# Miniprotein binders against q53ft3, part 148

Target 1, 195 residues: q53ft3
Amino acid sequence: MFGCLVAGRLVQTAAQQVAEDKFVFDLPDYESINHVVVFMLGTIPFPEGMGGSVYFSYPDSNGMPVWQLLGFVTNGKPSAIFKISGLKSGEGSQHPFGAMNIVRTPSVAQIGISVELLDSMAQQTPVGNAAVSSVDSFTQFTQKMLDNFYNFASSFAVSQAQMTPSPSEMFIPANVVLKWYENFQRRLAQNPLFW

## First folded at step 16 (miniprotein)

Design Q16
Fold by OpenDDE base, second read of step 17:
Structure Q16 (fold): chain B 195 residues (1-195), chain A 83 residues (1-83)
Amino acid sequence: as target 1 above (195 residues)
Amino acid sequence: SPIQEEFEKLMERAEWHFEFAEKYYELGDKEYALLYFEFAARIFRKAAELAKKNNDPESYKEAIEYAEEAQKYAEEIQKELEK
């Protein structure tokens, strides 16, 4: 249902479902992470009137998890970027993940998504510092993300001669990906908020 | 009074949502701005209802005015997104 992306890292599409309405991603080496993208995979939409509250947790000095509400995802806003670098010293807030006996290593943070009623979500206040603070930082993050994707995709590139017949598989020409990448970069350069 | 305190909490929360909406709009994230204006409107309406129950017409008027403002912004953004 959900994916999690950190710039320079592989996309995570397998959230740990810790409850019927709760999903968790592990973020190793979280101290090096500035931004996180949380997105819906598009396979399963939120039920009508529902969305997701997105939380970040990090271990405090005692190794106890500190949870903070970053923001939300909805069918209308299926992806969001959150800045987490400034939250590492923040105070904890009320969260729906309190009873989770998740064995945490000190270097691993978590992204938690709680599926909730929009009305319930409206009753919550995200931490202010979780919002992307500048267009520039957003652009930089996006660029890194795009580069990572391009590098990843290109690593699978094979020539026609190298392809083994697989009629059941769909193939995308590398030049299509490149053109998309170039066009995206151009548009991003012209208007970082073009989408 | 407990009711007044609850009203103030609701107003404060709605104001936060409103501010977030403005911030995200300025950042060009219209979808998030829309969401937060909708949240603000919702909570302002709740505050208004509470004020009404408490027979506080001034607080009611204030909350309704803010709710209408938030709703107006939400509608405007929605129109922008449909373009």
Scores: ipSAE 0.475, ipTM 0.808, lowest interface PAE 1.1, mean pLDDT 84
Fold by ESMFold2-Fast, scan of step 16:
Structure Q16 (fold): chain B 195 residues (1-195), chain A 83 residues (1-83)
Amino acid sequence: as target 1 above (195 residues)
Amino acid sequence: SPIQEEFEKLMERAEWHFEFAEKYYELGDKEYALLYFEFAARIFRKAAELAKKNNDPESYKEAIEYAEEAQKYAEEIQKELEK
């Protein structure tokens, strides 16, 4: 039903279901994560009057999970990006994952999604520091995609001495790839919406 | 009174949603702005119903006026998203 994306990592689409209405994604090495995208897969909408509350948990100094409400996903807002960097020192919010207060490894965080009534969701207040602009979110995602493509393409670079003649095979000079990468970064920095 | 304390808590919660809706709108996230204005309107109306049952017409009027303001912004954003 849900997906979770961190830039530079494989997308997760198989949440661990811990109750009929509760789903969890594990985030190993969470200290390297600045943003998390949570989204609906689009095949099954929420029933009328329902949505999902999105929580983030991290282990405190004693290894105890601290849960914070990041925000919501609904049929009208099926995807959201949240900033999780800087939330480690925050206070825990009231959460439906009480049974999961087990001491965890220090480097593993979790995203929790609880399917709830919209009226119940409206009674809660998410942490303010998780909000991210749509323009900033898109720019960050695009930059990470550019980095992934450039790194992947560059990993196949070979010198002319290593090339074998092949009439059906196409080759692109590495300098052309670098020129495209640099030009795209410059344009994105000047106008994130030039696309 | 306990009812007055509950009214004040609802008003504070709705005000938080209203402010968060304004923040998301400024950030360009109109879908979240819409959701939070709708949440604000819902909670302001809940506060109004509580004031009505408590025979407090001034608190009722205040809560309804804020609910209508939040609903107006929600409707404006809904129209923007439909285009």
Scores: ipSAE 0.437, ipTM 0.797, lowest interface PAE 2.4, mean pLDDT 78

Design Q17
Fold by OpenDDE base, second read of step 17:
Structure Q17 (fold): chain B 195 residues (1-195), chain A 83 residues (1-83)
Amino acid sequence: as target 1 above (195 residues)
Amino acid sequence: SPIQEEFEKLMERAEFHFEFAEKYYELGDKEYALLYFEFAARIFRKAAELAKKNNDPESYKEAIEYAEEAQKYAEEIQKELEK
């Protein structure tokens, strides 16, 4: 249902479902992470009147998880970017993950998504600094993400002559990816929030 | 009073949502702005209802006015998104 993306890292599409309505992504080496993107995969929408509350958890000095509400995702806003770098010294908030014994390592943070009623979500207040603070930061993040994707994809590029026949697999021409990349960059330059 | 305290908390929360909505709108994230204005409107309405139950017409009026404002912005953004 959900994906999680950190710039420079592989996308995570397999959340750990810790409850019927709760999903968790692990973020190793969280201290190096500035922004995280949480998005719906598009396979399963939220039920009517529901959305997702997105939380960030990091271990405090005692190793106890500190959860903070970053914001929300909904069918109308299926993806969001959150700044987490400034949250590492923040205070914890009420969260729906408190009763869950999630095995944590000191260097691993977590993104938690709780599927909730929109009315309930409205009762919550995200941390103020979780929002992307500037267009520049957003652009930089997006650019890094795109570069990572392009680099990753291009690393698998082979010439047609080098291809091993695999009828069960579909292949995308590298030029298509490049064209997409270029178009995306162009649109991003024109409007960082075009998507 | 406990009711007044609850009212104030609701108003504060709604205001928070409202401010976030404005921020996201300024950033160009209209979808998130819409969401937060809707949240603000909902909470302001709840505050208004609470004020009404508490026989506080002034607080009711205030909350309703803010709710209407938030709703107006939400509707405007919705129209922008449909374009």
Scores: ipSAE 0.267, ipTM 0.699, lowest interface PAE 1.6, mean pLDDT 84
Fold by ESMFold2-Fast, scan of step 16:
Order: sequence, then C-alpha cells, then structure tokens
Structure Q17 (fold): chain B 195 residues (1-195), chain A 83 residues (1-83)
Amino acid sequence: as target 1 above (195 residues)
Amino acid sequence: SPIQEEFEKLMERAEFHFEFAEKYYELGDKEYALLYFEFAARIFRKAAELAKKNNDPESYKEAIEYAEEAQKYAEEIQKELEK
C-alpha cells in the first residue's frame, strides 16, 4: 500500500500491518534523519471518502513513544515530504494507535499510517513545523536520494577480474558514476533548481 | 460556556487548515492547498451549525463567510489542477 523513503537510505515498501487500518515503518538511527517521504504505491487507491493520517514517533528518555501528526496522504495527494528534525523534542499530539505506547528500543523511530475517513482527518491538526515544503527541503531530499542511488548502483560494481565476457552487455565504469554523483551534488548545492 | 468553547476550538482548527492551505498554495503544492481548503470549509461549516443551534447569528455569519471563502479557493484550485 505504502512506501517510506528516508533521504540517503534504501526505500521501504513493506510496512508492518499492526491493525486492519494501521501500518508502521521502522526508522533506525532516527537522530540522523531530517526528512521522510511517505507515498502510496499506486496499485490500490483509498476507498471513497478515505485517506491516510501520517504520524511520527520517537522514543523519549524512558523509551516511551511520543507520537506526532505530520500530515496526510490521499488519492489526490498520494505523496508528501515531511521535515522531522525539529520534532524530536516536541510535545506529543493525539493519535489513533491506542495502547501501542509500549517501551521501544532506543534510536528507532516509526512512521505510522492510519487509514481514516476524510471527515475524521479534517478534525486533526498536524504539527506546524513538519509541513513546510520548500526549496531547501527539496534540495536536502534530492542530495540524499543521489546518495541512495549511488550506493544502489555501486552495489552492482564488479572488478575486471570478476567480469565474464558478454559482447551484448553494456558496462559503465564505477568511476564515471562517482564523477556524475559528485558533479550533480556540487551543482545542486550551488543552485537547487539548476534544471 | 461549553458550547462557546467548542465553537472557538472549531474556528481555531479551521483557521489552521486555512493558513496551511495558503502556505502550500504559495509553495506551489496545489494538491495539498486543495485538501486543506476543503478541510477548512468542512470545519467552518461545523462551527456555523453549532452557532446556529446556539442562536448566535454573528458567530454563524462569521463561520459561514469563512467556509464560503475556503470553498471558493478550493474550487478555483480544482479547476487549475484539471488544466
């Protein structure tokens, strides 16, 4: 149903279903996370009149989860970018996950998605600082997505000694991928909208 | 009174959605702007219904005017998204 993307990490597409209408993604090492993207996979739309409320939780000093409403995804808005770096000391908001306030492992945060009626969603107020999408947020996301792509592509790199001759296959030197990544990252830092 | 407090909470919630919609519209996120203007209109209408039941015509008028404004913006954005 859903995907979760942390800039600089591999995409998660297998949410843990914790109830018929509730899904969770784990975010290890959450203190290094600035932005999270939540999106629908596009295979199955929400039922008519429904959408998803997106929550973020982190463990407090006692290991208890603190839940905050980040925003929403709907058929008309199937993806959203949230800034979470400012939320790690925030006050918790109302959440539909009930008695899931169990002591969690340290350093692991969660994204929760609750499938709800649009009327129910309208009665909720997201935290203000998470919903600021801007050029800066897009730049941060793009830079870390470049890291993710480079790491993914590099995982297929092989030395010449490991290559089997295959005239119909095409290969790109790892050095070319690295140079492209470095050049793109530098250009993005100079002008986030260079294209 | 409890009814007055409920009305004020609904107005504050709707105003939050209205401001979020304006913010997203300025950022070029028209899909989110549409969603939040629709949310604002829904909650302003709930506030108006409460004011009407409480025989408060000034609060009713205020809430309805905001609901109509939010609905107008939602309709304009929906037309933009349809090309």
Scores: ipSAE 0.495, ipTM 0.826, lowest interface PAE 2.1, mean pLDDT 77

Design Q18
Fold by OpenDDE base, second read of step 17:
Structure Q18 (fold): chain B 195 residues (1-195), chain A 83 residues (1-83)
Amino acid sequence: as target 1 above (195 residues)
Amino acid sequence: SPIQEEFEKLMERAEHHFEFAEKYYELGDKEYALLYFEFAARIFRKAAELAKKNNDPESYKEAIEYAEEAQKYAEEIQKELEK
């Protein structure tokens, strides 16, 4: 349902589903991460009236997880960019992931997505410094992420003749990814902050 | 009073959403601006309802005016996105 992108890293499309309505991505070596992109895969939309609350978790000095609300994704806003570099020393907030028995290593942070009612999401306040601060930073980040994603996806491209029958797997034509990329680039050129 | 404190918390939250909406709109992220204006409107309406229950017509009026403003911006952005 969700993907997670870090600049210079491989795309993560396999979230750990820790509950029916909760998904988690691990971010190793989180101290080197400045921005994270969370996006919907487009396979399953949110139910009507629902969206996703996006949280970031890092270990504090005692190794305990500190969770902070970054923002939201919805059917109308299926992707978002968050700055997490300035959050590493922030205060924690209440989070829906408290019951997770997640083995944490000191260098691994997490992105958590909680599927919630829009009305419930409206009652939450994201941390202010997680928002994109400038058009230039956003544009640069977006371009890097797009290139990374395109390169990643393209690396898995195979011809029909090269495909091994796997009826349990879904395949996406490479042209779909290319079309998406081109459309995204066009939109980005028209409005650098449309993400 | 506890009710007044709750009202102020709601107003503060709604204002925060409103400010985020403005910021994202200025940045060109119309989808996020829309979302946050909608959130602001929802919370301002909740504040208004609380004020109404507390028989505070001034607070009610203030919250409703902000809710209407947020809703207006949301509607304008929605129209822009449909073009």
Scores: ipSAE 0.521, ipTM 0.835, lowest interface PAE 1.0, mean pLDDT 84
Fold by ESMFold2-Fast, scan of step 16:
Structure Q18 (fold): chain B 195 residues (1-195), chain A 83 residues (1-83)
Amino acid sequence: as target 1 above (195 residues)
Amino acid sequence: SPIQEEFEKLMERAEHHFEFAEKYYELGDKEYALLYFEFAARIFRKAAELAKKNNDPESYKEAIEYAEEAQKYAEEIQKELEK
């Protein structure tokens, strides 16, 4: 139902379902991540009156998850870009400096999606610093996302002779992906807010 | 009172949604602006019902006026998106 995209990484389209209404994506090496994109795959819409609340979680110093609300996805707004760099461990806190043998290993963060009633979603307030802060930063991020998506999609390009019919798979010609990429770059250059 | 404190928390939450809507509108994200104005209107109406239950007509009027303002912006954006 959902996808998650990070600049420089393979897109994730197979969320881990941890409850009937809860889905997660793992984000290894999360300290290198500035932005994440969460989107609906467009195959199955939310039931009427429902949407998805998008959360970010990182382990605290005791290994316990700390969840923060980033925003929402709905049938009317099926994709969103979130800035998470300000939400990572140590953000806004003094840098602990002590013995060299006190090393915090890289941890796995998560993006969580909770399917909720719109009325319940309205009762929550996203953290302010998770919102995209400027058009210029958004344009740079979007260009990197386009590059990442194109490279990812192109990595699966196969000749027609290598294609095997499968009812669970959809095939898109590589040329169509390239045309979409070029069109999107052109539109982004003309108006970075066309999204 | 506990009811007054709950009212103030609802008003603050709705105002945060309203501010998010304004921010996304300025960024050109009209779909998100619409969503957040709708959320603001919902919560302002909840605050109004709480004020009504608390027999506070001035707080009721204030919350309803903000709910109507948020709904008006949502309707204007909806019309823009339908183009």
Scores: ipSAE 0.474, ipTM 0.827, lowest interface PAE 2.1, mean pLDDT 76

Design Q19
Fold by ESMFold2-Fast, scan of step 16:
Structure Q19 (fold): chain B 195 residues (1-195), chain A 83 residues (1-83)
Amino acid sequence: as target 1 above (195 residues)
Amino acid sequence: SPIQEEFEKLMERAERHFEFAEKYYELGDKEYALLYFEFAARIFRKAAELAKKNNDPESYKEAIEYAEEAQKYAEEIQKELEK
């Protein structure tokens, strides 16, 4: 249901589902990451009155995860850009990922998404320093991420005649990726924060 | 009192949402600004209900006035997004 983008890296569209309402993306070598984009996939909306709380975790000096609330995604706001540089020495937030408090490797962080009632989401306050810092920086980041995603995805484009059947693999037509890229670029040119 | 402490925590939480709404609006993220103003209004109204149950008309008035202000900004942004 969700996707995660980091500049210079492969887009992640297959979150690990760790509970019925909880999804996680791994971010290896997180010390080199400044911004993360979290977005909803396709046209499948949240049920009425629900949304997603977005958390970031990094391992502390003892290898224990420290979770911080970055913000939210909803049907009305299906994508958001967060700054995570500067959060790597912060204190933990109240979080629903208690069952996932296991020791992690020193250089791997995580993005967690918890599907919650909007009323529950309103009871929480995100860390202030995760908010967008400047329009120009986010435009540059977003453009580079679009270029990276499109170039990587298109490099695997094959004709139907070259495809081998694989029942466990999902395929997305290259034309759909191109249309998404063109539409996003057009919107970005009109408003760098059109999300 | 415990009820007064709960009221103050709700007011602080709503104020934080209001601040996020203002920040995102300044950044041009109107969808996020709308969400946060709606959250602020919701929590201010929750604080007002708590003050009402605690027979504190001054706190009730304060919370409801902030809730109405947040709701007004949310409605204005909603209109901007419809244009």
Scores: ipSAE 0.520, ipTM 0.836, lowest interface PAE 1.8, mean pLDDT 78
Fold by OpenDDE base, second read of step 17:
Parts: C-alpha cells; sequence; structure tokens
Structure Q19 (fold): chain B 195 residues (1-195), chain A 83 residues (1-83)
C-alpha cells in the first residue's frame, strides 16, 4: 500500500505491517537522512473518509523510541515529502505506535503510517518543522532522487546485443529513461512544483 | 471550565492547521494546503458546536467565522486544482 523513499537510497515498497491499520518502514543510518518521501503505491486506495498519519520515530539517548507526527497522506495527496533532519532532537508526541514492541537498533529510525479516519487525522497536529522548509531543499531532494534513479536504472543498461531473450519481461530503452530524466529536470528547473 | 478549555484546545488546533495550510500553499503544495484548510474548517466547526452547547454565542460566532474562512480557502484551492 505504501512506499518510502530516501534520496540516494533504494525505494522501499514493502512496509512491515505491524497491525491491520499500521505500517512501518525501517530507515537505517537515519542521521544522514534529511528528507523522506512517503507515498501510496496506487494499488490500494484509502477507504472513503480515511487517510494515513505519517510518523517518524528515532531512538532517544536512552534507546527509547521518540515518535513525531510528520503529516498525512490521503487519496487526494498520495505522496508527501517530510524533513526529518531537524526532528532528531525534538520531543515526542502522542502516537498510535506506542503499544507496539518494534525491535529497534540504535541507528535505525522508522516511518510509521497509521490508517485513520480523516476526522481523527484532523485531531492531530504535525510537528512544525516536518514540512519542507524551502523550495531549494525540495529541489535538491528531488534532484538527488532523480539522480539516484537514473544512476540505478543506468547501471542495468545493456546493449541489445547483450540482452538475453526474456519474452516474459518488458524492456525500456535507455534513451527513453534519459529523455524522461532530461525532461523532468527541465520541468523541475522551470517549476519545482510542476508535479 | 472544562468545556472552555476544550474549546480553546480545538481553536488552537484549528489555528495550527490553518497555519500549516498557509505554509504549504506558500510552498506551492496546494493539495496539502487544501487538506489542512479542510482540517481547520472541520475543527473550527467542532469548536463552534461546543460553544453552542455551552451557550457561548460569542465563541460560537468566532469559531464559525474562522470555519467559514478556512472553508473558503479550501474551496478556492479546490477550484485552482481543477483548472
Amino acid sequence: as target 1 above (195 residues)
Amino acid sequence: SPIQEEFEKLMERAERHFEFAEKYYELGDKEYALLYFEFAARIFRKAAELAKKNNDPESYKEAIEYAEEAQKYAEEIQKELEK
């Protein structure tokens, strides 16, 4: 249902479902992470009147998890970017993950998504610094994400002569990816919020 | 009174939503701005209902006015998103 993306890292599409309505992504080496994207995979929408509350958890000095509400995702807003770098010293908030005994390592943070009624979500207030603070930061994040994707995809590029026939697989020409990348960069440069 | 305290908490929450909405709108994230204005409106309405139950017409009026304002912004953004 959900994906999690950190710039420079592989996308995570396999959340750990810790409850019927709760999903968790692990973020190793979280201290190096500035922004995280949480998004719906598009396979399963939220039920009507429901959305997802997105939380960030990091271990405090005592190793106890500190949870903070970052924001929300909904069918109308299926993806969001959150700044987490400034949260590492923040105070915890009420969260729906408190009863969950999630095994944590000191270097691993977590993104938690709680599927909730929109009315319930409205009763919550995200931390103020979770929003992307500047267009520049957003642009930088997006650029890093794009570069990562391009580099990743390009690493698998083979010539047609090198291809092993696999009728069950579809292939995308590298030029298509490059063209997409270039067009995306151009659009991003023109309007960082074009999408 | 406990009711008054609850009213104030609701108003504060709604105001924070409103602020988030404005911030996201400024950042160009209209979808999130919309969401937060809707949240603000919802909570302001709840506050208004509470004020009404508490026979506080002034607080009711205030909350309703803010709810209407938030709703107006939400509607405007919705129209922008549909273009």
Scores: ipSAE 0.433, ipTM 0.790, lowest interface PAE 1.1, mean pLDDT 84

Design Q2
Fold by ESMFold2-Fast, scan of step 16:
Structure Q2 (fold): chain B 195 residues (1-195), chain A 83 residues (1-83)
Amino acid sequence: as target 1 above (195 residues)
Amino acid sequence: SPIQEEFEKLMERAEYHFEFAEKYYERGDKEYALLYFEFAARIFRKAAELAKKNNDPESYKEAIEYAEEAQKYAEEIQKELEK
């Protein structure tokens, strides 16, 4: 349902489902990360009146996660860029993850997504300035993300002659990925906020 | 009263969201501005519903007026994003 992008790293599209309404992505070596993008894959929309609250967690000195609310994704706003560099460690936000992932190794952070009612989301306040407010920074980051995703996807390209039929797997032609990349880059150049 | 305290908390929460929406709009982040104006409108309407159940027409009117203002800004931003 969700994807997570970090500049210079492999895109993650396979979130771990830790509860019926809760999903997490691991972010190893998080101290080197400045921005993270969370987005919906677009195939399965939220039910009407629902959205996703996006949380960031890092391990404290005891290895216990400290959760902070970064913001939200909804059907009307299916992607968001968050700045996680410079987030103050210490007090966490109110969060629905409870005792999940209570002990971890250092240097591994998580992005958590909780599917919630929009009314519930409206009563929450994100940590200050996690959302990216600069169009220039957004454009630069997004271009790097496009390059990273295209390079990753292209690394799996195989000819039809090399494919073994697998009923449980889905395949996307490399040509379709290339067309998406070119179209997205063109649209981004015209309006960085089109997505 | 407990109901009046709940009403005041809802009004305060909606005002915080309204302020964040204005801040995001000023910075050119229209999508976040839209989202927070929508949140503000929803909470103001929730406060109005509470005031109506509590037979407080003055508080109801105040909350509805703020909800309509937030909704108007949200609609204007939505139109800007559609172009």
Scores: ipSAE 0.282, ipTM 0.726, lowest interface PAE 3.5, mean pLDDT 77
Fold by OpenDDE base, second read of step 17:
Structure Q2 (fold): chain B 195 residues (1-195), chain A 83 residues (1-83)
Amino acid sequence: as target 1 above (195 residues)
Amino acid sequence: SPIQEEFEKLMERAEYHFEFAEKYYERGDKEYALLYFEFAARIFRKAAELAKKNNDPESYKEAIEYAEEAQKYAEEIQKELEK
């Protein structure tokens, strides 16, 4: 349902479901992370009238998790970029993950997504400066995301001679992915908000 | 009571998931329907457990009945998806 991307790292598409409507990504070495992208995979939408509240947690000096609301993702806004570097010394807020005994390792932060009613989300206030509003930052992250995807997909590329016959399996030519990538980059360069 | 309030919040959340699951199913989005019925079932069970701790057998029964219904729909959809 959700994906998480840190620049320079592999995309995470397997969130841990820690509750019925709560999902968590682990972020090792979180101190080196400036920004995180949270996005819907497009496989499963939110129910009508619902979205996701996105939280960040890091261990405090006592090793206790400090949770902060970063922002939101919705069907209408299926991805968001958050700056987390400035939050590492912030104060905790009320969060839906507090009652959960999530085993945490030192130096590992977490991104938590709570599926909630949109009306409830509207009443919540994200921490300041967490949402990346700059077009430049958005463009940079988008580019990194695209590069990550392309690199990942291309790593599985094989020639027809190397393929094992699998009549039940569908294949996409690598050049199709490349063309898509190039076209997307072109559009992004022309207008970062073309979609 | 704080426990009763929490119970009601859980029930409300579960009901929303359940209703959306039904809507997704009606639209033919079976994978979504499955997911949200599962969500509903789990949250209803959580509500039931809370009711049990609060010695409220009526609330427990209500939550369990809804949980079972949600679970049943989820199982049926799962079977449909496996065909």
Scores: ipSAE 0.020, ipTM 0.395, lowest interface PAE 4.1, mean pLDDT 80

Design Q20
Fold by ESMFold2-Fast, scan of step 16:
Structure Q20 (fold): chain B 195 residues (1-195), chain A 83 residues (1-83)
Amino acid sequence: as target 1 above (195 residues)
Amino acid sequence: SPIQEEFEKLMERAEYHFEFAEKYYELGDKEYALLYFEFAARVFRKAAELAKKNNDPESYKEAIEYAEEAQKYAEEIQKELEK
């Protein structure tokens, strides 16, 4: 009934049903995920007066799941983008007597979908920092950042005749930057979350 | 009182929905804006009924006015989506 998409990963369309009204997707290596898209597959609508509450769970320092409400999907709003960066267990204050390289072991987070009455959904408030723009607004922001980077990088372009020999520095042709920009823009137009 | 505490919680919840609706509308997500304004109106009306039961006409009036404002925005967005 549901799908889950993370940029750079295979789409998941087979949720694990853990109860009559509850579905779960596993998110391995969740610390590398910034956004997740949850959507209905369009084959079976919610029953009248019902929708889906979307939750995110990560293990706390004791290994216990901490569930947070991200938002909702309904027949009128069958897909949504959620920001999960910032909801993950933050980096705690480090000990003052050492810079320790904390090796992060692979950990699995979950997206949970609970089918609920709309009245019940209205009695809950999603976490504020998970709310993000529509795909179009996110794409506009990303395009602006892409333009800023391209303009900044291009401002350093010099002709070969203007180059001062420096064997410790790497140089790339300006046309490579342009090709990257064009490729990224094309891919962004196809799927705003490809990156 | 327990009733007053429940009223305050409902008002706060409805205000969160109202703010989410405004945020999503600004971001161009009209479907979500509609949903959250409808949620806000629903919860403000629940708060109003609680205030009425508690014989608090000032709180009732406040909650109803916010519910009507949320419902007005929901109706305007519904009209935008129908076009």
Scores: ipSAE 0.468, ipTM 0.816, lowest interface PAE 2.2, mean pLDDT 75
Fold by OpenDDE base, second read of step 17:
Structure Q20 (fold): chain B 195 residues (1-195), chain A 83 residues (1-83)
Amino acid sequence: as target 1 above (195 residues)
Amino acid sequence: SPIQEEFEKLMERAEYHFEFAEKYYELGDKEYALLYFEFAARVFRKAAELAKKNNDPESYKEAIEYAEEAQKYAEEIQKELEK
């Protein structure tokens, strides 16, 4: 249902479902992370009148999780970018994950998504610095993300002559990926928030 | 009074949403701006209802006015997104 993306890292599409309405991604080495993208996979929409509250959790000096509300994702806003670098010294807020016994390691932060009623989401206040502060920062993040994806994808590129027949697998021509990349960059340059 | 305190908390939350909406709009994220204006409107309306129950017409009026403003912005953004 959800994906999580950190620039320079592989996309995560397998959230740990800790409850019927709660999903968690682990973020190793969270101290090096500035921004996180949370997005819907597009397979399952939120039910009508519902969305997702997105939380960030990091261990405090005592190793206890500190949860902070980053923001929301909805059917109308299926992806969002959150700045988490400035939250590492923040105070915790009320969160729906407090009752969950989630195994944590000191170097691993978590992104939690709670599926909630929009009315309930409206009763919550995200941390102020979780939003992308500038277009430039957003652009830089997006560019890094794109570069990472392109580099990753291109690393698997093989010529047709080098392909091993695999009827069960679908292949995408590298040129398609490149074209997509170029088009995306162009659109990004025109409007960093075109997507 | 507890009711007045709750009203103030709702107003503060709604204002917070409103400010976020403005921020996201300035950043060009119209979808998030829309969402947060809608949130603001909802919470302002909730505050208004509370004021009404508390027989506070002034607070009711204030909350309704802000709710309408937030809703107006939401509608405007919605129109922009549909173009």
Scores: ipSAE 0.289, ipTM 0.723, lowest interface PAE 1.4, mean pLDDT 84

